# Designs tried in a protein design chat: VH-VL binders against q96sm3r113to274. Part 5

Target 1, 162 residues: q96sm3r113to274
Amino acid sequence: TGCPPLGLESLRVSDSRLEASSSQSFGLGPHRGRLNIQSGLEDGDLYDGAWCAEEQDADPWFQVDAGHPTRFSGVITQGRNSVWRYDWVTSYKVQFSNDSRTWWGSRNHSSGMDAVFPANSDPETPVLNLLPEPQVARFIRLLPQTWLQGGAPCLRAEILAC
Below, E stands for the ipSAE of ESMFold2; O stands for the ipSAE of OpenDDE; V2 stands for 0.75 times the mean of E and O plus 0.25 times the DockQ between their complexes.

## First folded at step 5 (VH-VL)

Design f7 (framework fv_reozalimab_arm2)
Fold by ESMFold2-Fast, scan of step 5:
Structure f7 (fold): chain C 162 residues (1-162), chain A 120 residues (1-120), chain B 110 residues (1-110)
Amino acid sequence: as target 1 above (162 residues)
Amino acid sequence: QVQLVQSGAEVKKPGSSVKVSCKASGGTFSSYAISWVRQAPGQGLEWMGGIIPIFGTANYAQKFQGRVTITADKSTSTAYMELSSLRSEDTAVYYCARVGYSYGYYFDYWGQGTTVTVSS
Amino acid sequence: QSVLTQPPSASGTPGQRVTISCSGSSSNIGSNTVNWYQQLPGTAPKLLIYSNNQRPSGVPDRFSGSKSGTSASLAISGLQSEDEADYYCAAWDDSLSGYVFGGGIKLTVL
């Protein structure tokens, strides 16, 4: 509910606080998974604007370390910004942890199952998902469940937190 | 297994146009850019432009802007390159190539090439 | 002239190490990764090195790439007769907003 951006887009959250299960390459690593980051020529190289998991990663996740207990209330995602390729996550789950080892999921209140959030349908339009129940934790993970057919799980994100 | 298969050789008159096809097989067509590169006899490689099939929009090298049109049909996993106002200097082998999976711009798979001869 | 500069020819003997140079500017090699393509006579080009120094599956480790400033090099160790081919460097060019190739070098194995 109504918490401000944590700071992926503003760089308030440092690259050392971003981690992922895998990355296709350094130029598509978790540090590139920031909302509104652009492809083309950032960092003096031709990098695309997204984090992308390796093609063979069966359980991809993108992780943010808030550095201290933080109330997570929402997630904003975009797809991959690229002049050559398009990829986007179409659904994801969210998990939380205080120690990056023991995780619990955001739940659908009606079914009690893990909540599956509908995500993007194009590379640029931000999609906001408010968590059904804000969670206090140090770490948050986004777990892509589905993505553009034949593509890779790629995303840019911002976390709403206070 | 990704493969790019191009249409057959063509002989054209000056002033006409040619449309070459490039059919991708083995999946991932929609999310990968397809580019076109030509090679005149005894000369080097020259990039013409590319397209991202999901949107059907293309970009072109300045030299070819106004004469080249690159399109894609997602339902048939096929990219096309049409070059108009043909001249003898357009005689070349035309290749389609796929931009690779990792970051950066490079071609990981190439079509077999289509020879286009422009002669009277 | 091609945007990236390569010598027109190079030669070596079997077992030797050959280095192929590629020179560019700040808008291409200076800002972007360099790729290398091998073209055997009568065939389509084949990716040999991508992202400065990465080898695709199936390319022997005797092929290696490097980049320094606005220049790049392809090194071929243990040269073999089947390495006789044309080699092209390539990179994205920021000023042209397009992909550019070197003029190509014809490698002869003596």
Scores: ipSAE 0.007, ipTM 0.598, lowest interface PAE 9.8, mean pLDDT 87

Design f8 (framework fv_reozalimab_arm2)
Fold by ESMFold2-Fast, scan of step 5:
Structure f8 (fold): chain C 162 residues (1-162), chain A 120 residues (1-120), chain B 110 residues (1-110)
Amino acid sequence: as target 1 above (162 residues)
Amino acid sequence: QVQLVQSGAEVKKPGSSVKVSCKASGGTFSSYAISWVRQAPGQGLEWMGGIIPILGIANYAQKFQGRVTITADKSTSTAYMELSSLRSEDTAVYYCARVSHYYKGAFDIWGQGTTVTVSS
Amino acid sequence: QSVLTQPPSASGTPGQRVTISCSGSSSNIGSDTVNWYQQLPGTAPKLLIYSNNQRPSGVPDRFSGSKSGTSASLAISGLQSEDEADYYCAAWDDSLRGYVFGGGIKLTVL
């Protein structure tokens, strides 16, 4: 609803503004969690196309720092772009913060419980989730809840904000 | 549990092609990827390529690009590796292997191997 | 030549601890996890270690893996005669966009 992309895909949001609870390797770090990023796109083809949490990470999260109070209205996700592996997050929750320490969740209108957004079913097709109520905050966090069985949570994302 | 069973040994002439099959049993064929690895006599392991049947995507090692074709038939739970323009140096044991998402892309189940001999 | 470098041979005696090295680069071992495969004479390879240091079901705890920077090591403690085999390290290589193996090492139990 009316807010443009924040700038993960366009690199308007710098790598220093992206953080995660863990990553499997440097090449699957939060800086790789950008919508439409491709495996091997970087100099030397040293990177895969997603952020992926470590298998042992019990509470995975992917975080974006907008740098200032920002109205978050939606989230777009994709799975992992890889030359022959695939992983994708199938559901996630969203949290917000003004200080990266105190967090509050996006909630479902009908139940009043934390909203659980259905996400991807393949590695490439973008899935848009509009937040039930846009939130003004500096930070937004995606918390994978379920993902492809036997794998780890991997995603690429864009945030809609104004 | 998944088992991979490969086709029998082949003897081929230089310049011909060979097509090796790898039939999966025990699991859901579409739920994993299949990789092909060869080993020349007394030599090490060499990855040739693989396929993700659910996506219909195959990927090939640069050395074999243009000569190797990897396909899958979901209805028979069978993956195939075809190698063309055979030379004597293609004499090797050819293995198929399951790529396990559970073991983070490691090859956890291997076929028994298919010996391909290229001789005149 | 192999993309990952291993010594061609190693030897040990029963009960000894043996380590097998594997050297790579930033595009493979430096950016992804290392797997180890054991190949007994006349058999298909078997997964021994995945994700640098994890054992699949059925692999004895005598086998352990480690990774530091662009290098990895397989350690076999309490060496047994049945451990005589070829051992291969392997990793995904992001620059080649493919799976790469070390040249393999022949372990002899003397």
Scores: ipSAE 0.006, ipTM 0.531, lowest interface PAE 11.2, mean pLDDT 86

Design f9 (framework fv_reozalimab_arm2)
Fold by ESMFold2-Fast, scan of step 5:
Structure f9 (fold): chain C 162 residues (1-162), chain A 120 residues (1-120), chain B 110 residues (1-110)
Amino acid sequence: as target 1 above (162 residues)
Amino acid sequence: QVQLVQSGAEVKKPGSSVKVSCKASGGTFSSYAISWVRQAPGQGLEWMGGIIPILGIANYAQKFQGRVTITADKSTSTAYMELSSLRSEDTAVYYCARVSYYYKGYFDYWGQGTTVTVSS
Amino acid sequence: QSVLTQPPSASGTPGQRVTISCSGSSSNIGSDTVNWYQQLPGTAPKLLIYSNNQRPSGVPDRFSGSKSGTSASLAISGLQSEDEADYYCAAWDDSLRGYVFGGGIKLTVL
């Protein structure tokens, strides 16, 4: 019945432990990729509720450092919370690492190829994907494969881990 | 073919309100936002606000906050802009425009415009 | 006053190259893309350039856009009489949480 949330939504996982391949702006950085985070405005900066990669980023990824070996069992994703923009990831892959340099992917049991998880179809509804085989690692990456046509890969996430 | 069709011209008295409609086609309401932009005679373009029809969420330019209300009726694919407490300086052509929402918010298709004249 | 600054007028002759400037700040052009709209006399505006330098289907390659820092420009090469129109730059403004337009420029083809 799964592992509990790692702590992206609760802020138990600090901003310093979130990284991404790129970000459209500070207000769409990896620290904004937390489940249920909402759009807002502070001191003139627009903060949307999502991490969004740059449009030209050919290999986008969103990374979480659990800080120690951790058993990853699932991923929850949402799209971008914004009053102006529709963006959501429609499929992604998952990778793991112990050193943030050498990565291995979650595999599909039937095909033996990298698992591709179907993700969101709207900005708000959480979609849970349980990993076919839980993995023990320190780092986990989400790698958007497809997203809303004409948009950018944007997501909010929570990781299920113990 | 994407088309935005607006309601006809209006002549209003100061202090009244006006409600302009914008009927969208081509799947606009399921994937795009609608914005309203006005142009006073001989003046430039001024953004008033917009709405994301599927979410029912509207946002307004500060200048119009409290006077403008933007709504959408998904069943008829029609967006509305209502401006209250009309003044002579509200005389303008009012445009609706489809916002290419995922591409940093540009206006890819425009309605033909609705002339609103405010006179005593 | 418009939030983005454009010269009020420009002119050129057929075949010439004309550039139209647009100046903003870090909260608009400095942080997001610039779009350009053409308005022929008596008509609604039409999208000419989006996302700094992209052309919609049906817009000739004579029209091009560029952006550097907090400024953008629209270039029209091989100027034609039908290019006589008003041109507006526009961008999202992060601090205002809304779209802002340049004051518009009236281009006259001599």
Scores: ipSAE 0.006, ipTM 0.533, lowest interface PAE 11.2, mean pLDDT 86

Design p17 (framework fv_nivolumab)
Fold by ESMFold2-Fast, scan of step 5:
Structure p17 (fold): chain C 162 residues (1-162), chain A 120 residues (1-120), chain B 107 residues (1-107)
Amino acid sequence: as target 1 above (162 residues)
Amino acid sequence: QVQLVESGGGVVQPGRSLRLDCKASGFTFSDYGMHWVRQAPGKGLEWVAVIWYDGSNKYYADSVKGRFTISRDNSKNTLFLQMNSLRAEDTAVYYCARVGYSSGYYFDYWGQGTLVTVSS
Amino acid sequence: EIVLTQSPATLSLSPGERATLSCRASQSVSRYLAWYQQKPGQAPRLLIYDASNRATGIPARFSGSGSGTDFTLTISSLEPEDFAVYYCQQRSNWPYTFGQGTKVEIK
């Protein structure tokens, strides 16, 4: 069997446990990087459905703090939900940490290189990537490698963990 | 153009040794994991060994563990398979193959194979 | 090790016909299955990876489907060059394993 969702979509993981390297605006901050979040009104304010890195961020990352050592087994991603434009990450790498300072990457078993996960090709369809080897850590980061040409690295995510 | 060219195959007696080489060209060799896959005459494919992109990790099929050694020289774009204590059941065409992200980490390019015949 | 069983062992068909090849795994391999084509005297050629993705340069008549333990390769309309042996391969667990092959031959 697979591990259940950690709780980005269900809000079990609070906004304070989500962090990113940068954000284009508050309405595209890491708290908006939750699976199935939609563009629309939130307490009277219009926000888009995604986390989006700043355009000139050379090393974008989206981080989740599970709060304690957790067995990470998979990642689900979607693109940006927006009425204004298309943006989605097409590939990403995954890193783990116990202290948010020292990071190690998920590696591909066949090559030994950092695993590069193919991600989205449209804004809405969820894409599941199982980690080659589940990792026990407190923090997990998604590091966009490529994204829609002419767009920005934007994503919504859920983490599978137990 | 991506190419993998194998050499070193031949006829050898049981208990002897043989080294296979696989010369890569047309891509950045050090960005790819490399594998050896063999095929006995008239039979299917059997995975033999893998070496990571930097040579830091290796895995072997149980049938060859302790007898075969995989290695690579990234400066020469060359993959090696040192085969010791050869047995009749090692008779096969040996293919080198690469794995990388663009093919979902499956064997996207193969050499044309080199025949190893172990007989008395 | 994970055992892959292909069926049928031999498929005898004419050009223009549809070919359907099966691969069953002894335990779940999720989506981590590929299909290869091998012609006499040649190395295998990657056709389909991760169950359903067509490799670069592979004609649209080739398609793959399935997940878990049951996988299918379909050739919608056989061309003369498609008569070959087809192998499935899993990369879910070590050691990597291949099916025994399905031979697609001319009637």
Scores: ipSAE 0.012, ipTM 0.638, lowest interface PAE 8.0, mean pLDDT 90

Design q9 (framework fv_nivolumab)
Fold by ESMFold2-Fast, scan of step 5:
Structure q9 (fold): chain C 162 residues (1-162), chain A 120 residues (1-120), chain B 107 residues (1-107)
Amino acid sequence: as target 1 above (162 residues)
Amino acid sequence: QVQLVESGGGVVQPGRSLRLDCKASGFTFSRYAMHWVRQAPGKGLEWVAVIWYDGSNKYYADSVKGRFTISRDNSKNTLFLQMNSLRAEDTAVYYCARVGYSYGYYFDYWGQGTLVTVSS
Amino acid sequence: EIVLTQSPATLSLSPGERATLSCRASQSVSSDLAWYQQKPGQAPRLLIYDASNRATGIPARFSGSGSGTDFTLTISSLEPEDFAVYYCQQYHNWPFTFGQGTKVEIK
């Protein structure tokens, strides 16, 4: 309970620690998936405030490498901060790994099934989801399950960890 | 399916005004930045103006700055271009175009265009 | 402004031949480059965006490559409907600019 932010928003987690299954463009890559990151607003700014998967990506995921075994306790998400379009993830699953090859999911304690976390309903309001059972692992993945109808799976995130 | 339909083109004398409309359908208009692009007869493409999804920001090519005004009405799915102080050099087919699906200002859907002829 | 120079101005080829079109930017545009096809009396059609991504519905014979200042559009085997004018466009910096076009015409 109550682990501090891992450091996506503060940039303590470097861009090289962030990966994704795909991205629509460099300006919407995993390095843009940081909580409270903002879209460009000046002439020539063509980057946006979110990670967004490619339209053809059927199984999108956003990955954080904590660098060492870390106790993951929660996830905060926002939608896309943009002057061009609205997009946000409405539900996601969470997976963990120690080697980035073998993954296990966060489970609902009552049902034993993979936990599906309700996420955002607008682009800006942060939504916190505490994991039912904190997990010790090196890697954490967010797997968008549903998103705004007619939109794309886009998110900004922070991970609560110690 | 995405459709953009321009209207309002015609023949107009130098120094006069003309307004172009672009009616959008098949997508959530209020979520996309919109562009005007023109093409003089027998020439290449020239970007004219862009308006952001909520109408809050607008940019113009230097050749039209101060004379043209881009606007939109999201409740009517309509984009406008008010063209004042028209010059012979403004003679062109004017296309309405939508900003691309990824973040870039490329143009993924275009209208069929409307011809504006500025002549005495 | 960033100037885009397309070469050659005209390609005269037969159906079944490979077409290679070049677009050169006066300064780096990273991968922020798109390609359009335009037939007489028609609006332009998006072919390629982000230098190499094929737009929805565009046949596999069209491919884009390059980054920085030098870009190429390749049509691996020309079909009759591919004879048209092709434009490159950069969206790296304001104002957005187009190349002057390359006309692909029947030999």
Scores: ipSAE 0.007, ipTM 0.553, lowest interface PAE 9.0, mean pLDDT 88

## First folded at step 6 (VH-VL; framework fv_nivolumab)

Design c2 (at its last look DockQ between E and O 0.52; V2 from the best seeds 0.00; counts 0 for: pae E 10.4 > 2)
Fold by ESMFold2, look of step 6:
Structure c2 (fold): chain C 162 residues (1-162), chain A 120 residues (1-120), chain B 107 residues (1-107)
Amino acid sequence: as target 1 above (162 residues)
Amino acid sequence: QVQLVESGGGVVQPGRSLRLDCKASGFTFSRYAMHWVRQAPGKGLEWVAVIWYDGSNKYYADSVKGRFTISRDNSKNTLFLQMNSLRAEDTAVYYCARVGYSSGYYFDYWGQGTLVTVSS
Amino acid sequence: EIVLTQSPATLSLSPGERATLSCRASQSVSSYLAWYQQKPGQAPRLLIYDASKRATGIPARFSGSGSGTDFTLTISSLEPEDFAVYYCQQDSKWPFTFGQGTKVEIK
C-alpha cells in the first residue's frame, strides 16, 4: 500500500530530469536537491548538500520530470546539509503539469485554495507531506513560500509516486 | 543588521600572549563558519584561521600554526583568537569575517578590526 | 598554497573611465574567486563571489569574469567613490589566499 520513492535519492531520476528556477551556484544546483545528499568535506570538494535558489528569485521552484504520466502521492523534504550554513524551506506549494507549460496546484480540500505544506525546521529531519489527493501528471514542482529568516530557499527532496 | 565588533587589541612585547574577541549580532551566529583575517600596516590581507559553525573543525595558516588558537562560544555570539608566542611580524589589524552564503569560503561581512602591535 | 598575482599594482584613471583589474592563480581555482574593495581606514567589502556574481547591494558597474586561472574585475565607468584597493581571494583550496591588491587611484 503506499507509493514508493520516485528515485531522487537513489539516482533512478537522472540529473537531466531535475530543473530549478535558479541556483546560487553549480554546487547548489537542482542535481543537489536529492534527499539525503551530503556536502563534501574533503579538500577540493566543490559541492554542498542542497539545491538553493538565488536570493533575488522572487518565485523559486524545483521541478522533477518523471518522464511519463505518474501518480504523485507525497513529498519528503530536508533542509541544507552544510558545515558552513544552515538554510531550509519552512513551507511550500506543489504544482503539476503534463507539458511543463500549463500548471495546476494541489488544493486544500477545506478551503479550495492552493495547499501550503509545512516543511522543515532544521537541516536534516525529513518531513513527509502526503498530497490531499494524488495527482496524475508528468511534471511536479515544489514552490517554496517561506524559509528561514535571513536565509535562502534551500531543500533536498524525494517524491512518492506510483 | 549584521555587525561584527573586534576587541582585545593592544601593544604587547614579543613572546607574550593576547586574546582577541569578536562579538556578533544581527544574524544567527551559530549557523556560520567564522574567520580571522589580518592586515599588517600598509600591506595586503592574510587569512589566519577558520572555525566551523559548531566548532568541530579548525584550520590555520602556516604562519600561525602552533601559536594561535581559534575558538567560539555560540551561547555568547563570540569568536575568539588566542595568540601565544607573539612575534613582531604578527603586528596587524585583525578582522573577524563571516563566511558567505554559497558553498564557497568568501567573506560577506567584516568587522572594523582591532590593532595588535608587537614591539619591544 | 595557491598564489594569486594581481596586475597592475596601481591603476590611475579619471572618473568615467573603464577599469580592468587582473588576477592570475598559480593553479586552477575553478570559479571559486571573490573580489573585495577596501577604502583607507575601512574594512574590506565583498563585491563579487563565485567569479561573476555581484554581492547584495553592489552597483551594476562592477562585474567579474573568468574561470580556472585567469580572472578579471571590471568597473565599467569609474565613480569618485571607487578610489580604493581591490583584492582577489580564492576559496577553492586551503589555505585561502588573497592577491597582493591593485590600487585604483582617481586622478
Scores: ipSAE 0.006, ipTM 0.530, lowest interface PAE 10.4, mean pLDDT 87
Fold by OpenDDE, look of step 6:
Structure c2 (fold): chain C 162 residues (1-162), chain A 120 residues (1-120), chain B 107 residues (1-107)
Amino acid sequence: as target 1 above (162 residues)
Amino acid sequence: QVQLVESGGGVVQPGRSLRLDCKASGFTFSRYAMHWVRQAPGKGLEWVAVIWYDGSNKYYADSVKGRFTISRDNSKNTLFLQMNSLRAEDTAVYYCARVGYSSGYYFDYWGQGTLVTVSS
Amino acid sequence: EIVLTQSPATLSLSPGERATLSCRASQSVSSYLAWYQQKPGQAPRLLIYDASKRATGIPARFSGSGSGTDFTLTISSLEPEDFAVYYCQQDSKWPFTFGQGTKVEIK
């Protein structure tokens, strides 16, 4: 029932199509929020293996621009790949937009409320969530709601679309 | 509150071995990389070694490489420094330090230090 | 390794005066530079990280600036407790390295 990956892991989606509300550093920017990306500290590169929002960011989000109207069906998330620390998002919401101005959430039809998706419990195990209802939009945002206690909202992701 | 307490320092002859311990408390030890930094009497600070949060990787200063081994036991919240083939120039106060993280990496908390004296 | 050179070696000033400490790197460290204060018989204390970010609990009179190879620690108005040795440290490349230190002493 699943759709194929949009291309975050395969790099089919370019860095310019990834945005975020904030980043702790360039090495933890949205371009590092790709599924299965790894830290690059071995060669002196301080790039890490996740997108991480700033600590002061009260409403963090990770955004993917599909470039055109796309039917989103699911999300895969991981935690942070790092040699220094480990962090992961434990739950998130999903929002959609056609113009990056007006956003609507993925909702549970039974309650009418925005759905909260369970995410990761370790850094590396991918967690798949299907949307209650596939949504057609150009933009999709992941909005971390909870994360490892004492940590930061960090994730790697892939988007499913067809 | 974050606390780091070093122990194991003392007087030892050249060529001998010594192990230092650093007991951590007040934070989730297993989530942080840890470092050793030393300071010879009346001199500046010298970085010695680092160990990853899960012990998966280690780096050493050239001055101690092959002689010193950094390790950790996360179940005991303890950092270790095994010092072999000690030399007079290893005489120093040894500090354990926790790594802080934002854009870069820094030492946000330090222990009180433990003195190692290598003398014949 | 990246060599950090601090200047001056010793800075003699009076309370209330402005202190300016320099740290120069042999190659660019971007903004990956921290400053520490050390008093006799004590462990170093973090003052500034990422070149310009003040650590928690550090008074506003301390500020850091610079990027690349040239960095500055400024104490806008020296307090009696500020007389100490100050070290810069880079975390851009392994091995991490410290400057040789600047001693701020009372005139």
Scores: ipSAE 0.017, ipTM 0.621, lowest interface PAE 6.8, mean pLDDT 92
ESMFold2 (binder alone), look of step 6: mean pLDDT 92; pTM 0.928

